# Ledger of designs, part 15: VH-VL binders against DnaJ homolog subfamily C member 27-A (dnajc27-a)

Target 1, 260 residues: DnaJ homolog subfamily C member 27-A (dnajc27-a), of Xenopus laevis (African clawed frog) (q7zyf1)
Amino acid sequence: ALRIKVISMGNAEVGKSCIIKRYCEKRFVPKYQATIGIDYGVTKVHIKDREIKVNIFDMAGHPFFYEVRNEFYKDTQGVILVYDVGHKETFESLDGWLAEMKQELGPQGNIDNIVFAVCANKIDSTKHRSVDESEGRLWSESKGFLYFETSAQSGEGINEMFQAFYSAIVDLCDNGGKRPVSAINIGFTKEQADSIRRIRNCKDSWDMLGVKPGATRDEVNKAYRKLAVLLHPDKCMAPGSEDAFKAVVNARTALLKNIK
Below, E stands for the ipSAE of ESMFold2; O stands for the ipSAE of OpenDDE; V2 stands for 0.75 times the mean of E and O plus 0.25 times the DockQ between their complexes.

## First folded at step 7 (VH-VL; framework fv_faricimab_arm2)

Design y3 (from y1 with light chain D52Y S92K; at its last look DockQ between E and O 0.90; V2 from the best seeds 0.00; counts 0 for: pae E 2.8 > 2)
Fold by OpenDDE, look of step 7:
Structure y3 (fold): chain C 260 residues (1-260), chain A 121 residues (1-121), chain B 108 residues (1-108)
Amino acid sequence: as target 1 above (260 residues)
Amino acid sequence: QVQLVQSGAEVKKPGASVKVSCKASGYSFTSYWMHWVRQAPGQGLEWMGWIYPGDSDTNYAQKFQGRVTMTRDTSISTAYMELSRLRSDDTAVYYCARHIAVAGTWYFDLWGQGTMVTVSS
Amino acid sequence: SYVLTQPPSVSVAPGQTARITCGGNNIGRKYVHWYQQKPGQAPVLVVYYDSYRPSGIPERFSGSNSGNTATLTISRVEAGDEADYYCQVWDKSSDHYVFGGGTKLTVL
């Protein structure tokens, strides 16, 4: 039987353990070592008519457990990367988590050969969503990660996530431990993604269009045209492209009204 | 012992270039990001950029774009920061600092002793 | 650009508690790190991740972060605590690492 190693990553309280528990209810013999901040479980799953033995290491997200956690990155084949949609800082920390992993794996470790399932968790708490689906998806897909909206409380999205996640790991294993190229086929370019991110984080209309304050009408129009082509709904399949395009249109309009 | 040891003080003329070295010991040099931070006399800390020694990926502060080059020699666990077209206002102590990622954040847990660079006509 | 604001100086008597603040827009949503710098020396990490202490740093050093203000607290201040203290964050929007202006702690 194929044996795979999976770990969870993310800030404390984002619901990593809850996601795992929700899925593994009645499936896991938990060996929880609370003292070391790692919950270890073994489960058997059937993927593509194959039995797979999964070792799951649920890692605590606290800095206190770093010295223990850092030993578990090695030989990982799958990562469940979790953030809380109601807490933007947990999303922003995802790059840091990736960095920790990269740091611990070292230069010989290839993150590209690991399947990542990003879980936008706690979607049941809709009253205070701070990270849009499009933002999470753009970030995840730009990196070649799987993306899922999940609720550990309701169970929404959890089974789907694990099924896709394990399937992808099986494919990885069947491909000699390399991520299939098909998984990398992002329907959008880096430039498009970067533009969308920039537009989302821009301070003003000038910044949004990538022109200097006080730019001429012609400069504004030129910048707009470039972005319009890049982000046009017919050409851009990147998450958040529509909103970005609208923002660019509005920015142009606003600037031109003020330029004599 | 885990440490960063920097090259000695430099005196340069305006328009010249300076290259500061930072030798790492006691840890895996290629596993951690190396940052450069400078401090003008009597002033605060200013971030310049980082390099990842494992693959030589770099990110520079906008202020230094086009003037700063960060490199590494993995064979001797040494990072380099070169600043070109020096100005008087580039006079500062330059630090290399190891950046550690822990639990989704980064902080500088190890610093070199600093290198004083004086730019004077 | 994201800006961190620190008081230029704080004075305390030995044995008392010093509080150094670091202000920033919604800084409570960022992770704040603190560095101590003594004259003629390199900075030393004293608090990371808002409130955690590196090995070797006394328990007298603590940190908190909420709202628009992060605070470094040094209890039972000693003469050896006299130094400049810097707060630091990462700004994702600009992808810059930002330091506060520094606070000089004087032990009277």
Scores: ipSAE 0.777, ipTM 0.909, lowest interface PAE 0.5, mean pLDDT 92
Fold by ESMFold2, look of step 7:
Parts: sequence; C-alpha cells; structure tokens
Structure y3 (fold): chain C 260 residues (1-260), chain A 121 residues (1-121), chain B 108 residues (1-108)
Amino acid sequence: as target 1 above (260 residues)
Amino acid sequence: QVQLVQSGAEVKKPGASVKVSCKASGYSFTSYWMHWVRQAPGQGLEWMGWIYPGDSDTNYAQKFQGRVTMTRDTSISTAYMELSRLRSDDTAVYYCARHIAVAGTWYFDLWGQGTMVTVSS
Amino acid sequence: SYVLTQPPSVSVAPGQTARITCGGNNIGRKYVHWYQQKPGQAPVLVVYYDSYRPSGIPERFSGSNSGNTATLTISRVEAGDEADYYCQVWDKSSDHYVFGGGTKLTVL
C-alpha cells in the first residue's frame, strides 16, 4: 500500500476545510483546528492499480498557528493550495505561501517535486468574482501546478480535483519522486506568461505595445510583430493567450488609425 | 544567537565601487531570503533587492539594475552587496535584512547593524 | 510603483495614545508591517501581518488595516518610544518591497 502525506495551504477562510470535508465527509473530523491549528484525517483511494492511503493535514492558515504548521511541511507529497476567487488578496498571497513552505523545507527541499493542486474556490456564490479563471490558471500552470475551479457550497470541481491530484501524486512516486517529463512541459514559457500578465494590466494601447506616444507606423508594426510571434495562440498555449493576442491586434489597429 | 553582522564603514570616491558583507549566524543561512535596504542621511528606507542564498537567485530594484550585484558565500554564511560607479547621492547606511515568510506574506524580522558608506570628493 | 504615504511627524504627550498612519491605494488588501528605528540604530519589527506583535514587543503596540489606511497605535506612550516608524508592504505587481517615508514620533 502506497502511503502519502497531503497538506492544505492558503489564507484563513478561503474554504480549505470545506473542500476537504466535502470530499472526505465522515472520514474527516474537524476537531482540533481552533485549538492546535491542525486537523488530521485518513482516507483510502484507488488510483489505477493501486490502493493509496492518504494522510491529510488540514492546516489553519492564520499566522497565530505558524509555529504549529511549520512542523508539517517535511515529507509532503501533495499540497492543496486554496484561494477565494472573490478576494484578490487571497490569490496574491499564494506566492507568500510558497515562500513559507520553501523556507521551512530548506535548501535540500524541492517544491518542484511536490504535486500542487491549486483550487480557485467560490466560497460565496453571491460575491462578484475578482480573479478570473485565465489569471488564476496562468499563475498555476506557469509553475507546473494543477488548477481547478471549485465550489465549497455546491461541491463543483472537488471530486475531479482530488482524482487528478492523487493521479499526479502516483505518477510522481512512480517516477522516483520527480515529475514526469510530460507534466513539466506546460506548452508555454515564462516570457509568454509574463507578457500576458503585463498586457492584462496595461493602461492604454501605447503601453500595451511597449511604444512611446507618437511612435511611427513602422515602430508600431515592429512592436506588434514581436508580440505576435510571442503570443500567437497557435504557438502559445498559455491561459489567456487568445485574449492577450486579440488585445494586441486591437491596440495596433487603434494606434495606426491616427498615424499617417 | 541569531544575528547579522556587517562589515565596517567605508569612504569612497565618486566612480569607485563598494562591497559590503553581511555574516549570518544562529540560523540556516541558505533557507531564508536576504535583502539589502539603504538609508541616506535624514531620509527613509529604500529597498535595493534580494538574494536567495540557497541558489543565488537575485531580484534587484529597477533603480539599481546594472549597478548592484548581490552574491553570497555559503561556506561562511555571508552575503555581499556590491554597488558600482558610486555617486555622492549613494552616501547612505546600507542594511542587510532577513525576511521570514508567514501566512501568505513576509517581513524583515532580523536586521544587520548597518554599514555607513560615504561618497565624497 | 506602489506608494505608501506617512505623515512626517506626530507629537503626543507621555501616557497618551499615538496613532501613525500609512496611506496606500487599497492597502487593506495588503499585509502591512511596521518598523521602529531609533537614531543610529537598525530598524526593529514591532508589528507584522497588520496587527501582530513579535515576541518582546509590549502589548501597547498594536495595528489595524482597512480600506486605504493602515494605522500603528501605541498606547500609554513613553519617552523611550521616540523613534522613526516605517510601514512596509510587498507589492505583487512590481515584485517590490515598498516602505513608507517614515514618521518621527516625538513625546512631549
């Protein structure tokens, strides 16, 4: 029997416990988090030809419990990393959560050899969405992490997430504790991902193409061609690449209307 | 005890370079990011960049790119910051600081004593 | 280029409460950290994660953060609290660590 350790990570109140409880139901007893900052559960699952015994540590995200949870990062095979799509700050905190884990594992630890399932969680269906799917997916997949849209209220996406999560952990274990080559090749580069993020946040068409106001027609077209090669959807499989490419095309068109 | 101890004060001419050292003790040097922050006389704190001693990855503030180099020697748990082509407005106290990551954010929980660098004609 | 704005100075009488503000666009969506710096000394962390104290910092130091303003509050101010105080955030969009301009607290 293959035994694995998984932990939850993410800000308090993003729905980590709700996701785990909904999947595990009575197999998970949320009893100790308010007092000691960790709830523990065990479940068994079948993935491919294997029975897997999963030790789940649901870790309180509050800074008060840092001194407790820092003891649970070692020897982890999988992380359920959760943010609330209605609160952008919980998404922006994800880099800080990765940093906490990296510092506690130390230089001999390698986060690239741990399976992350990022859950874009819909805590409250009445709240507007602050982080769109392509933004969250781009962040996750650029790091080689799995990405799922989940709802703690409806249960949407939760079973699919756990199935893919456990399957990826089994593949990691079968590959000597390293990610398989197919899981590492995500179909886009860091430069492509960074460009898409920049384009989403730019203020005007000049800024989007990276040219100065008053640029000539040739300068606009040269900047456009560089971005078009980088971001064309047939050559860039990054989440949001089609929308970014369309934005770049529209920016070029808008600028050229005013240039002789 | 956990501490950061920096090299002594420096006096430099414009156009020269300075290399400030920061020796860590009492903790795992390679596990935590090390930052450099400077403070001109009578002015506020200005972030310059960081190095991760575990792999030598660096990130420099845009203002200092091309002039600053951050390195480390893990055998003696020491980080270095070198600033080149010094100008008189580089006169400042230079601090090293360790960050700690907690619950989705991080902050500077340990500071060196500071190194005064004076750039004068 | 995220900007934090602090008043240059605050004066309070001994025993009273000092409030030092740190203004920033939507700063309530960030985590704010506060440092005390006495003349000729390195900064010392006094509040982190908006409102928590490191070990060894008196309970009279506290913090809050909402909307566009974070506040460091020092109750029952003592002469020994005279220092410069800096707020600090990490700005994800620039990947920069941003300090406020500092506030000199004077006890008189």
Scores: ipSAE 0.525, ipTM 0.795, lowest interface PAE 2.1, mean pLDDT 88
ESMFold2 (binder alone), look of step 7: mean pLDDT 93; pTM 0.942
ESMFold2, look of step 8: ipSAE 0.421; ipTM 0.733
ESMFold2 (binder alone), look of step 8: mean pLDDT 93; pTM 0.943
OpenDDE, look of step 8: ipSAE 0.690; ipTM 0.870

Design y4 (from y1 with light chain S92N S93K; at its last look DockQ between E and O 0.01; V2 from the best seeds 0.00; counts 0 for: sugar tag NKS L92, pae E 13.9 > 2, placed apart)
Fold by OpenDDE, look of step 7:
Structure y4 (fold): chain C 260 residues (1-260), chain A 121 residues (1-121), chain B 108 residues (1-108)
Amino acid sequence: as target 1 above (260 residues)
Amino acid sequence: QVQLVQSGAEVKKPGASVKVSCKASGYSFTSYWMHWVRQAPGQGLEWMGWIYPGDSDTNYAQKFQGRVTMTRDTSISTAYMELSRLRSDDTAVYYCARHIAVAGTWYFDLWGQGTMVTVSS
Amino acid sequence: SYVLTQPPSVSVAPGQTARITCGGNNIGRKYVHWYQQKPGQAPVLVVYYDSDRPSGIPERFSGSNSGNTATLTISRVEAGDEADYYCQVWDNKSDHYVFGGGTKLTVL
C-alpha cells in the first residue's frame, strides 16, 4: 500500500487543525502531543481505486514550536497550506512559510516535487474578507499550487480539497516523485502575474501604469498599450486580469484628463 | 563557530565597482538566505537585497536594481555583493546577514563584521 | 512602502527601565524584530518575533507588539546597554525588509 506523508502549514488560528479534523472525523486516530505542538494522525483513503495510507502531521503555527516543527519537513509529499481570508497577514505570511520549508529541506530538498494545496479558509466570515479569491488564486496558481476556498465550520470545500490533494500526490508518486508536467502548465505568464500584483498594490495611477509622475501623454499611452496587450481578457487567463485591465483603463483615462 | 567574515575595507572612485565578499562558516551555507544591508555614516540600516545560495535566487531592493549583483560560491561558502556605478552616497558600511525563516517571517540572527566602502573622487 | 518610526533618542539612568517604541501601521499584525548596535560594531539581534530572546541575551531585554506600536523594554539598564536600537519587519507588499530609523539609547 502506498504511504504518503502530509503536513499542514500556516499561521496560528487560521484553522489548520479544524480543516483536518473536519475531514478526518471518524477517520482519524489523533495522537496529539500538545507539548510539541504537533498532532499526528493516520488515515486511509481510497484514490483511483487504490488504498492510500496517509500520515498527517498537523503542525502548530506558532514560532515557539519551530524547533520541533523543523524536523517534520523531511520526506513530505503533500502540504496543506492554510490562511484566513479575513486576516490578510496570514496570507502575507505564506511566502515566509514556504521559506521555512525551503530552509529546512535545504538545497537537496525540492519543493517542486511536493504537492501544495492552498486553503483559503474561513470563507464563512464573508463580511470580513480581506483577501480576494483572485488574489489567493493568482498567488497559488503562479506557484503551481492547488487552490481551494474552505470553511472548516461549514465543511465547504474541504472534501473537494482533500480529494484533489490526494489525487495529485498519488500522481506524483506514480510519476517517480516528480510533479506532473500538467501541473506546471500555468495558463498565464510570470509577467502577467507580476503585472496584476503590481496593479493591485499600486499607490496611484502613475504607479499603476509604471510611469513617472508627470509623464507625457505619449508615455502614458505607450505604457497603457503595453499593459493592455499583456492583460487583455482575450489573452490573459490569470486570476484578477479583468480587474487589473479595468484598473489600467481607468488609470489611463484619469491621467490623460489631467495632462494638457 | 557560526560566523560571517567579510572582506576588508575598500576605497573606490565614482563610477567604479566594488565587490564585497562574505564567507560563512559553522552552518549549511546553501540552506539560508544571505542578505546585504548597508549603513551610511551616522545613518540607519538600509536593506539592499538577498540571495539564496542554494539556487542563486535573488531579490534586490528597487533602489539598487540594475546596480547590484549578488552571487555566491558554494564551494567556499562565500557570498558576494557587487555594486556598480558607485557614487559618493554609496559610502557606507556594508553588512552581510543571515536570515532565519520561521513561522511565516524571518529575522537576521547572524551578521558579518561589516565592510567599509568609501567612494571619493 | 511600509514605514517604521522610532524616536531618535531615549535617555535613562542606570538601573531604570528604558522603553523604545517602534510605530507602524498595524504593526501588531507583523512580527517585529529588534537589533542592538554598539558603536563600530555590527547589529546584534536582541528580540525576535515581538518578544522572544535569542540565547545569550539577558532577560532584561523584552519586547511587546500591539496595535500600531512595538516596544523594546530594557529593564535595569546598564552602561553597556548604551547603543542604537533598530526595529525591523518584513513587508510582503513591497517584498522589502524594513528597518526603523533607529533609537539612540543614552545611559545617563
Scores: ipSAE 0.300, ipTM 0.729, lowest interface PAE 1.3, mean pLDDT 91
Fold by ESMFold2, look of step 7:
Structure y4 (fold): chain C 260 residues (1-260), chain A 121 residues (1-121), chain B 108 residues (1-108)
Amino acid sequence: as target 1 above (260 residues)
Amino acid sequence: QVQLVQSGAEVKKPGASVKVSCKASGYSFTSYWMHWVRQAPGQGLEWMGWIYPGDSDTNYAQKFQGRVTMTRDTSISTAYMELSRLRSDDTAVYYCARHIAVAGTWYFDLWGQGTMVTVSS
Amino acid sequence: SYVLTQPPSVSVAPGQTARITCGGNNIGRKYVHWYQQKPGQAPVLVVYYDSDRPSGIPERFSGSNSGNTATLTISRVEAGDEADYYCQVWDNKSDHYVFGGGTKLTVL
């Protein structure tokens, strides 16, 4: 019988506990540790005709609990990483959560051998969405993480997330805990993903093309052609690549209007 | 400070049982698997089985199934290995070892000092 | 049940490179861990995950694993490297932990 440890991570109030409890309603047996800032339980699930024994730790996200949660990062097979699509700051914090985990695992820990499922959670459907799907998916998939749109309120996406999550953990364990040599083809490179993120966050057309103000027409066109080839929809399968490509085209047009 | 300390050497007669203890300190005893590995004089390492102290789940190597029992006492952070119906070829040093793992890959990062068990008439 | 095969001994001159092999069917699909054991002492982990070193282990110790053979390599061998060396895997099919038979490294 396969035995695994799963933790949840993310800022307070992003819906981590609701997602866990909604999936595990009849199969989750929580054990209470309220004074230490961690809820946890043990559950059993069946994946591909196997019984999987799961230890689930729902980690408090408040900085006050850092000294408690650092003891729970070790020996983790799966991480459920949650943000609220209505609050950009919870998405911006995800790199901080990963950094904290990597620091506590030390050189012996390899986060590449841990299955991550990123949940873009809709806590309140009446709020305006501030992190679009392509942005969240790009961040997740560029790191090799699974990505799901979830709603703790409606239950949408939760069963699908856990099914894929546990299946990925089983597959990794069946390969002896090591990534297969034939790595999953995600359809884009790190360079492509980094370029899309940079373009999304640029303030002006000069920065978008990576040229200094006052660049010549030839310099603008050279920078444009490099990005256009990199991000062309036929060459780049990354989430958000079409919007980034259009933005690059528009930036070139705007700059060239004012260069003789 | 993180260490495993085992009970002292024992001499037993064939047919008897032996129970070796392994006391853990400096880490969360219930969160890590405890393994038992033996080594006959001049021979290699032989895995015997593991116990998960958190829930007492066990897994024994086929060779020892039916003769070995692994238990623990969480109140004193101590694991036990009992081997029954001893034979002279059970003479060995018995080690406890904990594992630390990432994603289903397991290796032993901490070993006890070993307990010599001698079985002779 | 999964079997690991090691040569019983390897001899090398000081300053040379020792290579200790661990054979197993499709062992390249498993992570291999290596232990050093000096006389009268418990084993000590020297390489894990095929090629990683714990802190405190000299960079002279390295490992590789592909196909049916994993190899522990000790460069610039010193007299203090004389020991028994064991490879180990976890076999997920049987949920068993398997050691190789051990290799005695002798430094001439």
Scores: ipSAE 0.006, ipTM 0.422, lowest interface PAE 13.9, mean pLDDT 81
ESMFold2 (binder alone), look of step 7: mean pLDDT 93; pTM 0.943

Design y5 (from y1 with heavy chain R98K, light chain S92R; at its last look DockQ between E and O 0.05; V2 from the best seeds 0.00; counts 0 for: pae E 14.2 > 2, placed apart)
Fold by OpenDDE, look of step 7:
Structure y5 (fold): chain C 260 residues (1-260), chain A 121 residues (1-121), chain B 108 residues (1-108)
Amino acid sequence: as target 1 above (260 residues)
Amino acid sequence: QVQLVQSGAEVKKPGASVKVSCKASGYSFTSYWMHWVRQAPGQGLEWMGWIYPGDSDTNYAQKFQGRVTMTRDTSISTAYMELSRLRSDDTAVYYCAKHIAVAGTWYFDLWGQGTMVTVSS
Amino acid sequence: SYVLTQPPSVSVAPGQTARITCGGNNIGRKYVHWYQQKPGQAPVLVVYYDSDRPSGIPERFSGSNSGNTATLTISRVEAGDEADYYCQVWDRSSDHYVFGGGTKLTVL
């Protein structure tokens, strides 16, 4: 039987453990070592008519447990990367989590050969969503990660996530431990993604178009045209592209009104 | 002993280039990001960029894009920072700093002794 | 760009407690790290992750972070504590490491 090692990553209280528990109801033999901040469990799943034995290491996200956590990155085949949609800082920390993993795996460790399922968790808390779906998706997909909206409370998205997640890991294993090329085919370019991110985080209309304050009408139009081509809905499939495009249109309009 | 040792002080003319080295010892050089931070006389710390020695991935601060190049030689655990088209305002102490990534963030746990670069006509 | 604001200087008598603040928009949601820099020396990490201390750093050094202000607290200040102190965060939006302007601590 195929054996798979899976770990969870993310800040404390984002609901990593809850996601895992929700899925593994009665399937999970928890051996929680509270002293080390790791919950270990084994589960059997059926994927593509195959029985897969999954070892899940639910790692605490607190810095105190780093000295223990760092030993569990090795030989990982799948990562459940979790953030809380209501707490932007947890999303912002995802790159840092990846950095920790990269650091611990070292240069010989290829993160590219690991399946990542990003869980935008706690979607049930709709009143205070601070991370848009498009933002999470753009970040995840740009890295070749799977992306899911989940609620550990309601169970929404959890089964779907795990099914896709395990399926992808099985595919990885069947492919000799290499990420399938199909997973690499991102429907958008880095430039498109970068542009969308920039537009989302821009300070003003000048910044949005990438022109200096006081730019001429021609400069504004030139910048707009470039972005319009890049972000046009017919050409850009990147998450958030439509909103970015609209923002660019509006920015241009606003600037031109003020440029005599 | 874990340490970063930088090259000696440099005096350059405007328009020239300077290359500062940082030799790492006592830890896995290729596993940790190396940053460069500079400090003008009497001023604060300014981040310049980082390199990941394991794969030579780099990220430069926007201010230095096009002028800074960070490289590494893994055989001798040495990082390099080259700054071109030097100006008088580039006069500063340049530091290499190792970061450690933990729990979604990172901090600088080790610093080189600094390299003074003076740009004068 | 994300901005960290520190007072330019803080003065304290020996044996007293010094508090150095670092202000930033919702800084309490970020991890703050603190560095000590003595004249002619490289910075040294003194507090990381808001409140943790590296090995070798005295217990007199502590940190807190909430709301819009992070604080480095140095209790029982000694003459040797006279230095510049910098707070630091990472800003994802700009993908920059951001330092405060630094605070000069003078021991009177």
Scores: ipSAE 0.670, ipTM 0.860, lowest interface PAE 0.7, mean pLDDT 92
Fold by ESMFold2, look of step 7:
Structure y5 (fold): chain C 260 residues (1-260), chain A 121 residues (1-121), chain B 108 residues (1-108)
Amino acid sequence: as target 1 above (260 residues)
Amino acid sequence: QVQLVQSGAEVKKPGASVKVSCKASGYSFTSYWMHWVRQAPGQGLEWMGWIYPGDSDTNYAQKFQGRVTMTRDTSISTAYMELSRLRSDDTAVYYCAKHIAVAGTWYFDLWGQGTMVTVSS
Amino acid sequence: SYVLTQPPSVSVAPGQTARITCGGNNIGRKYVHWYQQKPGQAPVLVVYYDSDRPSGIPERFSGSNSGNTATLTISRVEAGDEADYYCQVWDRSSDHYVFGGGTKLTVL
């Protein structure tokens, strides 16, 4: 049987351990065998006609974070990365979590050969959503990560996440631990994704087009054409691209009205 | 290295307010939830609520809703808890406490020294 | 809201084993954390995630959790173990942090 190592990462109180506990039904700890000297969760799953033993390291409970995290990062096939859709800071922290993993793997590590499943978790359904699905999905998919909307409270999305996550890990293992090139066709570039994020966060029409206040009509149109080509629906399949394209069109119209 | 240092003891009259400070050092103040827990003389620990210093979001225990306000000043890495309309049964030691930054951390690894607040005539 | 119940006191002779219980509905589905508090001091974490021990806490401190009861076990009790002990959980449904009422351990 195939054995894999999985870790979980994310800020405190984003529901990471609750997602794991709901999926495992509190089977995490009782499967530990004390004679091996490691306190971790284990479960058995059936994926693509294969039985898989999964070793799950939940990083949330260890006061010796560095020494324990360093051990967990090594030889890891999959990472569950969690944020709370109601707290944008937990989403903004995801790059920090990736940076820590990259640092601990060192220059010999290749994070591209690890399966990531990003969980946009709905901890409090009564709170307004601070991170749109398109924003979270764009961040995840632009990095080659799987993306899921989950709720540890209701169980929504959790089984689907684990099924896809383990399936992707099996595919990785069957490809010698390297990500198949053909599996990375996401339909948009990093430049397109970065532009959509910038447009989403801009304050005004000048900022949206990347021009200074007082720009000439020609400068506005030149900036507009560059963004329009970049975000054109025929060439950009990124999450949020349609809204970004509409916003750019509206920004151009608004600026040109004020320039005779 | 890593520590939480609270403001000094206070004596208040019923109906007044008290504001306790908690200065954090040795870690990233904005990345970790800060909790407030109180303990009346001879009694157990009572959770009051949390603030996330990164965005000022708060969650208060129902018992204190409407009387407690938790704030922070990120420029000096300091959290504050203000309790209004004080009663004699608010006499307690007030602790700040944080939990570890990793999601799913549900325990408090660092506590302040405590601040005694006495409410009496 | 979620309630944790502890006995108010436990007495034990030096060198013996103390067991402090923490009762709650389906507490076995939650992770339980334990704090030691000596007179005039802030609480100190001694067990987390039911059975894990922070660095610097003696191995004679241990924990278990199943069904409706979590237990803190202190083997070979010493006079210095005399303290109040609190269990604590996070209640997911309310996003609240709940403490038990505390247990005074007396070493006779």
Scores: ipSAE 0.007, ipTM 0.384, lowest interface PAE 14.2, mean pLDDT 80
ESMFold2 (binder alone), look of step 7: mean pLDDT 92; pTM 0.932

